VH-VL binders against b7kms5. Designs and how they scored, part 69

Target 1, 80 residues: b7kms5
Amino acid sequence: DTFETVRNTIRIESEVDESLRQLCHEERITKETWLEAAYLYLCEKPEELAQVIQLAQERLSQRKAIADYKRAKTMQERFL

## First folded at step 22 (VH-VL)

Design c_4
Fold by ESMFold2, fold request of step 23:
Structure c_4 (fold): chain C 80 residues (1-80), chain A 121 residues (1-121), chain B 107 residues (1-107)
Amino acid sequence: as target 1 above (80 residues)
Amino acid sequence: QVQLQESGPGLVKPSETLSLTCTVSGDSVSSSYWTWIRQPPGKGLEWIGYIFHSGSSYYNPSLKSRATISVDTSKNQFSLKLSSVTAADTAVYYCARIDFYGTELVPFDYWGQGTLVTVSS
Amino acid sequence: AIQMTQSPSSLSASVGDRVTITCRASQGIRNDLGWYQQKPGKAPKLLIYAASSLQKGVPSRFAGRGSGTDFTLTISSLQPEDFATYYCLQYWKYPWTFGQGTKVEIK
């Protein structure tokens, strides 16, 4: 069936994005079709999906820690 | 979607402690910086200070160390205690959020509706 | 503490007028300047942060300019709902301080 698409923005680490862009170019696909295919493939493989979720949780935690550190520095610099 | 609501007694006797609670919905008190601001009737705005769940805080010296802000994660609330109050502490008290868009600081992007606290015998 | 001085203290203007409010800091605050609108009986509402960045949901007729010590808020075409008191806030160095306010009356 055909489905409606949604437009959204995401932020990806630059080195990961560079590698993904190169892969997509070499395979003549787009980032969005790669993301869709990767998710649909993993939906059929619960154990592999769990491993990807674990890695995603680790990356999310590190991104949050970096953001929190920068925010704390911003607040600290304002002491006179 | 973020909403803040002040609650607490509207009348406080001189020398006692003013206590207010801010209930937060649409955000977690453990994930943001939280603040109190006050406005005496017919006058301008005065920043009281902030708290972050890590223990990072600041208090305006104008309050002479009488203010304490704390967080209650289980109730998704934060509070203000102001000790040894006088008539000069009569004001509308607002709770507010100190936000970040990414790492860009955005001060007081959401406010509660405010609650009047009158200090009188 | 850094003092924030607003000018004028009050003004009256007609619908459609261009209105400018000035805020001066007693020392440099970079672009750490916010603008807030407060209507009678209500909490302040953030209009502008970082001197010139428009808060989401704020009409584009509001514009902020300036850096360092001199800042302005401009309403390019005053509307009846813009009747309010406007405050600037410096948030560079603690304690963060507000200007004394500018009351805008619609005539």
Scores: ipSAE 0.556, ipTM 0.880, lowest interface PAE 0.9, mean pLDDT 92
Fold by OpenDDE, fold request of step 23:
Structure c_4 (fold): chain C 80 residues (1-80), chain A 121 residues (1-121), chain B 107 residues (1-107)
Amino acid sequence: as target 1 above (80 residues)
Amino acid sequence: QVQLQESGPGLVKPSETLSLTCTVSGDSVSSSYWTWIRQPPGKGLEWIGYIFHSGSSYYNPSLKSRATISVDTSKNQFSLKLSSVTAADTAVYYCARIDFYGTELVPFDYWGQGTLVTVSS
Amino acid sequence: AIQMTQSPSSLSASVGDRVTITCRASQGIRNDLGWYQQKPGKAPKLLIYAASSLQKGVPSRFAGRGSGTDFTLTISSLQPEDFATYYCLQYWKYPWTFGQGTKVEIK
């Protein structure tokens, strides 16, 4: 089988990235193949997928909040 | 990709309120700061002010008393109102995005095409 | 407000020329300076941010330098599509202010 791949740049929270990297190293896989496998697995597990989606939404919300705070701070620093 | 489009009347009478809307596509207005800039014909650029999706805004002191920027997240757009206009307010009005790379500001990386607003009787 | 003095107001150059535009701030603005290119009837286009960071998609012939009060935009080899008006912007302190522009015309 041949697979056409698409290049993506993703940003992962540092602690999660480190943990994931360690796992991938131990299991002799890559983060890319891990993500592919995890997604495909979850596609066949609707309940688990829903849980992961919820978790992802929570994490996204947190990221947005942090980002908003940082942006606001940056903009506020420009006041005389 | 991100696209911005200004809309509104191209003619406004003196003393009336200029009203423009910027429609954003390819990005959520909730992800960045948004700004208006204007340019009188044949002249330079003037920064009007910015707004954040939370409603936080700041205006150029030169226009603060007359300018109001608002955001509508449900429509993914933000607007400019400029009251008590005079001929001096005749300009091409641009909406633009203020982006961030981490904590580094990247002002005006995307612009609308601009819309001419003429103040005339 | 911080005043941005852009020089020259206009210049004539030929394709292949090295062009340098300067922008001076009335007070220190660190590296919070942007450069924009505007062609007639078009919106300005971001070229450089943070004084020296090249915006994505902008040709490498454009380069920004400077910090504090004195900044330069250099076009190493002017191309036909580079004839335009260029503006600097300080965004260190409110209100953000533009230079008055430099029109690069064909000689």
Scores: ipSAE 0.647, ipTM 0.921, lowest interface PAE 0.6, mean pLDDT 95
Fold by ESMFold2, look of step 22:
Structure c_4 (fold): chain C 80 residues (1-80), chain A 121 residues (1-121), chain B 107 residues (1-107)
Amino acid sequence: as target 1 above (80 residues)
Amino acid sequence: QVQLQESGPGLVKPSETLSLTCTVSGDSVSSSYWTWIRQPPGKGLEWIGYIFHSGSSYYNPSLKSRATISVDTSKNQFSLKLSSVTAADTAVYYCARIDFYGTELVPFDYWGQGTLVTVSS
Amino acid sequence: AIQMTQSPSSLSASVGDRVTITCRASQGIRNDLGWYQQKPGKAPKLLIYAASSLQKGVPSRFAGRGSGTDFTLTISSLQPEDFATYYCLQYWKYPWTFGQGTKVEIK
């Protein structure tokens, strides 16, 4: 009865989010249960978990580079 | 929890170089833009300039190219050097962060405590 | 450089009063306007950015309005901890510049 949950906000690349939404609809699950299941499954598979972490690190680096570029443009536009 | 702390000599002789260091805790010096601001006793605030760890920088023309800001990523610090100082450079010097909340520029959201630098005549 | 003029330069008020401070830019700055509070011996503290966005941890009695050249900071019910000097900052074009300050004193 007391399956405690926490509300979270996350931002996902729009194309990935659309694909995930379609998968969840097809499988009649929620995004939240998919995230929980994916993590729990990978916890038992250390080699696969390491590859997911590596991909996540690559995506994080790319997102940071894009953000840094946009922020640099914001700072540059303030020259006369 | 971001904290900034200024350090450096409180007394500098005229014509010499004022040198200050800001130590950053709770954030990486490579993740934000960093800045110096000064306030002469009993007067208003003057922005000195900024640096980003890539070397991108800006300096207020009012300082006539006497200011240099630099970053030391190994020590998680950034610094100010102001050359050829005069009594007019006597002020409280603050280090501060220029941040972004998402894509929104947020100027000077965290400040150090400030350090008084007096230029002796 | 863009000049920022605050008015009044000082004011006296009582706890509970509504206080309004005006900041005028010499050129349009869109909404790139910040408000800072400074108490004696202390560093300034960011109150408002983007003319009207409240910084985290700042009480809701502080409100910013305006765009272009004319901006206001309002304290809807002055509290004892609000006696301080207030500065506006334009951050549209370099060099970024502060107003001269408005000192809010106890009557």
Scores: ipSAE 0.567, ipTM 0.884, lowest interface PAE 1.0, mean pLDDT 92
Fold by OpenDDE, fold request of step 23:
Structure c_4 (fold): chain C 80 residues (1-80), chain A 121 residues (1-121), chain B 107 residues (1-107)
Amino acid sequence: as target 1 above (80 residues)
Amino acid sequence: QVQLQESGPGLVKPSETLSLTCTVSGDSVSSSYWTWIRQPPGKGLEWIGYIFHSGSSYYNPSLKSRATISVDTSKNQFSLKLSSVTAADTAVYYCARIDFYGTELVPFDYWGQGTLVTVSS
Amino acid sequence: AIQMTQSPSSLSASVGDRVTITCRASQGIRNDLGWYQQKPGKAPKLLIYAASSLQKGVPSRFAGRGSGTDFTLTISSLQPEDFATYYCLQYWKYPWTFGQGTKVEIK
């Protein structure tokens, strides 16, 4: 079998990224193969997948809130 | 790709309210600041104001008493209302996006094509 | 409001010429200065933001410089498609204000 890969830019929260890097280092795997494996595993675990999706949605909402806050501050500084 | 499109009446009578809508595609109005800018025929550009998806807005003091910008996230649109119009409000009206690179402002990186609004009796 | 004064109001140039447009702010605006190009019947197009940052897709012949009160837009080698009106914008303090524009015409 041959594998084709797609290059993606993934931004990961720094603390999570560091923890994941450490795990990957210890287990001699990569973040990419970790993500692939995790996804494939979850595809066979519908309940766990649903939980991960919910968590991902929450994290996305948090990211958006933080981004909005930073943008608002930037705009507000123009009043000072 | 982000696209903006202005829509609304091209003719408004004096003392009436100018009403325009900007439809955004390729981006969510919930992710940026949005602005209106106008340009009288053969003249320069005037910034009208901005709105954030949260409803936070600010208007140019020159138009503050008459301008209202609103956002409709369900339609991915934002709108401009300008009350008590006169001939001086005749202009091409542009909607545009205010973007950010990190915390750095990138004003007006995308524009609508503009729509001419003529104030005439 | 901060006043933005562009100079010159108009200029004539030939293809290949180096063109410089100046924008002066009535007070310090740090580097919160944008440059826009507008062709007849078209919406303005962002060229430069943050005084010197080139917008994506804009040719490298365009360059913005300056900080504080004095800013310049330079076209190193004028191309046929560059004949247009150029505007500066300060977005340091509200209300945001444009310069009056500089029309670059063919000589």
Scores: ipSAE 0.642, ipTM 0.918, lowest interface PAE 0.6, mean pLDDT 95
Fold by OpenDDE, fold request of step 23:
Structure c_4 (fold): chain C 80 residues (1-80), chain A 121 residues (1-121), chain B 107 residues (1-107)
Amino acid sequence: as target 1 above (80 residues)
Amino acid sequence: QVQLQESGPGLVKPSETLSLTCTVSGDSVSSSYWTWIRQPPGKGLEWIGYIFHSGSSYYNPSLKSRATISVDTSKNQFSLKLSSVTAADTAVYYCARIDFYGTELVPFDYWGQGTLVTVSS
Amino acid sequence: AIQMTQSPSSLSASVGDRVTITCRASQGIRNDLGWYQQKPGKAPKLLIYAASSLQKGVPSRFAGRGSGTDFTLTISSLQPEDFATYYCLQYWKYPWTFGQGTKVEIK
């Protein structure tokens, strides 16, 4: 079978990215195939999928909070 | 692609309240600051104020007593209300995005097409 | 409020000309200066932010320079589509304020 790939830009937290890259190197796989495999695996594991989604939502919330803080600080500096 | 679109009445009577809404697509209003700018016919640009999704806002002192900017995250919109309008408030009103590149401010990288509001009896 | 003064208010130029527009702030604004292009009946378009950073998609013939109180926008080789009104914006202190504009007309 053949399939078409789509280019994506994925930004990962530095410590997680480093750990993931190391794992992929050791296992002779790519970050892309890891993500594909992990997703497909989780699709067959509804409980685990729900847990991962929850964790992902929490991480997203944290990213947004940090970004919002930085933006607010930038805007506030212009009152000084 | 990020798109902004102003909507509201193009005619307002003196002493009434001007109300405009900016509908945002291609981006969430929860991710940026949002602003209103106006331009009287044949004149320059005047910054009105900004709002963040948290509700934090600031207004140009020239309009502070009359201007209110609000955000509706559920509709991905933000709005402008300007009370007690006079002929001097006749202008094209633009909504725009205030973006950030890291901590670097990038004001007004996307604009609506603008909407003319005429104050007339 | 910080006053932004552009010069000239208008100028005539030909295609291929080098055009320079100046914006002066009444007080220091570091590099918090933006340049915008506006064509008749259209919304302004961001050209330059942070005094010298070129906005994505903007031709490289546009360049911003300066810091503190004196800033310039330069069009290295004027193109037909560049005839428009240009505005500077300071966003160092509130309220943010625009220059009065510079109209670039066909000679």
Scores: ipSAE 0.646, ipTM 0.919, lowest interface PAE 0.6, mean pLDDT 95
Fold by ESMFold2, fold request of step 23:
Structure c_4 (fold): chain C 80 residues (1-80), chain A 121 residues (1-121), chain B 107 residues (1-107)
Amino acid sequence: as target 1 above (80 residues)
Amino acid sequence: QVQLQESGPGLVKPSETLSLTCTVSGDSVSSSYWTWIRQPPGKGLEWIGYIFHSGSSYYNPSLKSRATISVDTSKNQFSLKLSSVTAADTAVYYCARIDFYGTELVPFDYWGQGTLVTVSS
Amino acid sequence: AIQMTQSPSSLSASVGDRVTITCRASQGIRNDLGWYQQKPGKAPKLLIYAASSLQKGVPSRFAGRGSGTDFTLTISSLQPEDFATYYCLQYWKYPWTFGQGTKVEIK
């Protein structure tokens, strides 16, 4: 059965990526199939999906704060 | 696509306050740094300063502390107030974005169309 | 403030010509140099940032070079839409400052 796929690039925190790559290697799957399976599984689990979404929102907020901090340092270095 | 549009009075009396608003579409005012630049007729460009939604800011000393830039996140707008204006403040005023492509600072990557403000009695 | 001096102040050129504009800073600005194009009655448009990085949608006939104090913008095979005024901008130290501009005119 052939699957239509789309290519995407994502950025993952290095410790999380290393752990995920190790899991996928051990289970003899790919990151792509893991992501697909995780999403499909969670679609049928409303309480678990809500918890994952909450964690994703918290991580998004943390990433934005870190980015804003680094960008503020770039702007700050330009004072006399 | 990011679009910026200036609005405000085209005529301002000497000693009064010049007040302009920039309306942003296709981006959030909370996601970037925002700036004003002016150009007297037939002359070059002068940077006024910037604002970030946190309150971080800079103002060009050439404006002698007369400029204030503010952000209104509820309207997705930012503004310029320039106090105690004289004929020397007659210029086309542009709003613009200061952004980052990854970690790379990219100044003034998008501009409004500009609005002429004339300071006259 | 860091002064930016462009040369020449104006030049005349024909379609197809190669033109070079220079921008010199009064002190080192690393590669924090941008180039902008402005046509009469319009806002400036970003061409190049970080001295040599081409902005999205800008034709590859535009090239920036330099670091420190000496920078150039080169336009290969000048097109009719390239007749405009060009400004450099230093954005290393505040206040950020523009050069005085270089007008590229039709010969």
Scores: ipSAE 0.594, ipTM 0.893, lowest interface PAE 0.9, mean pLDDT 93

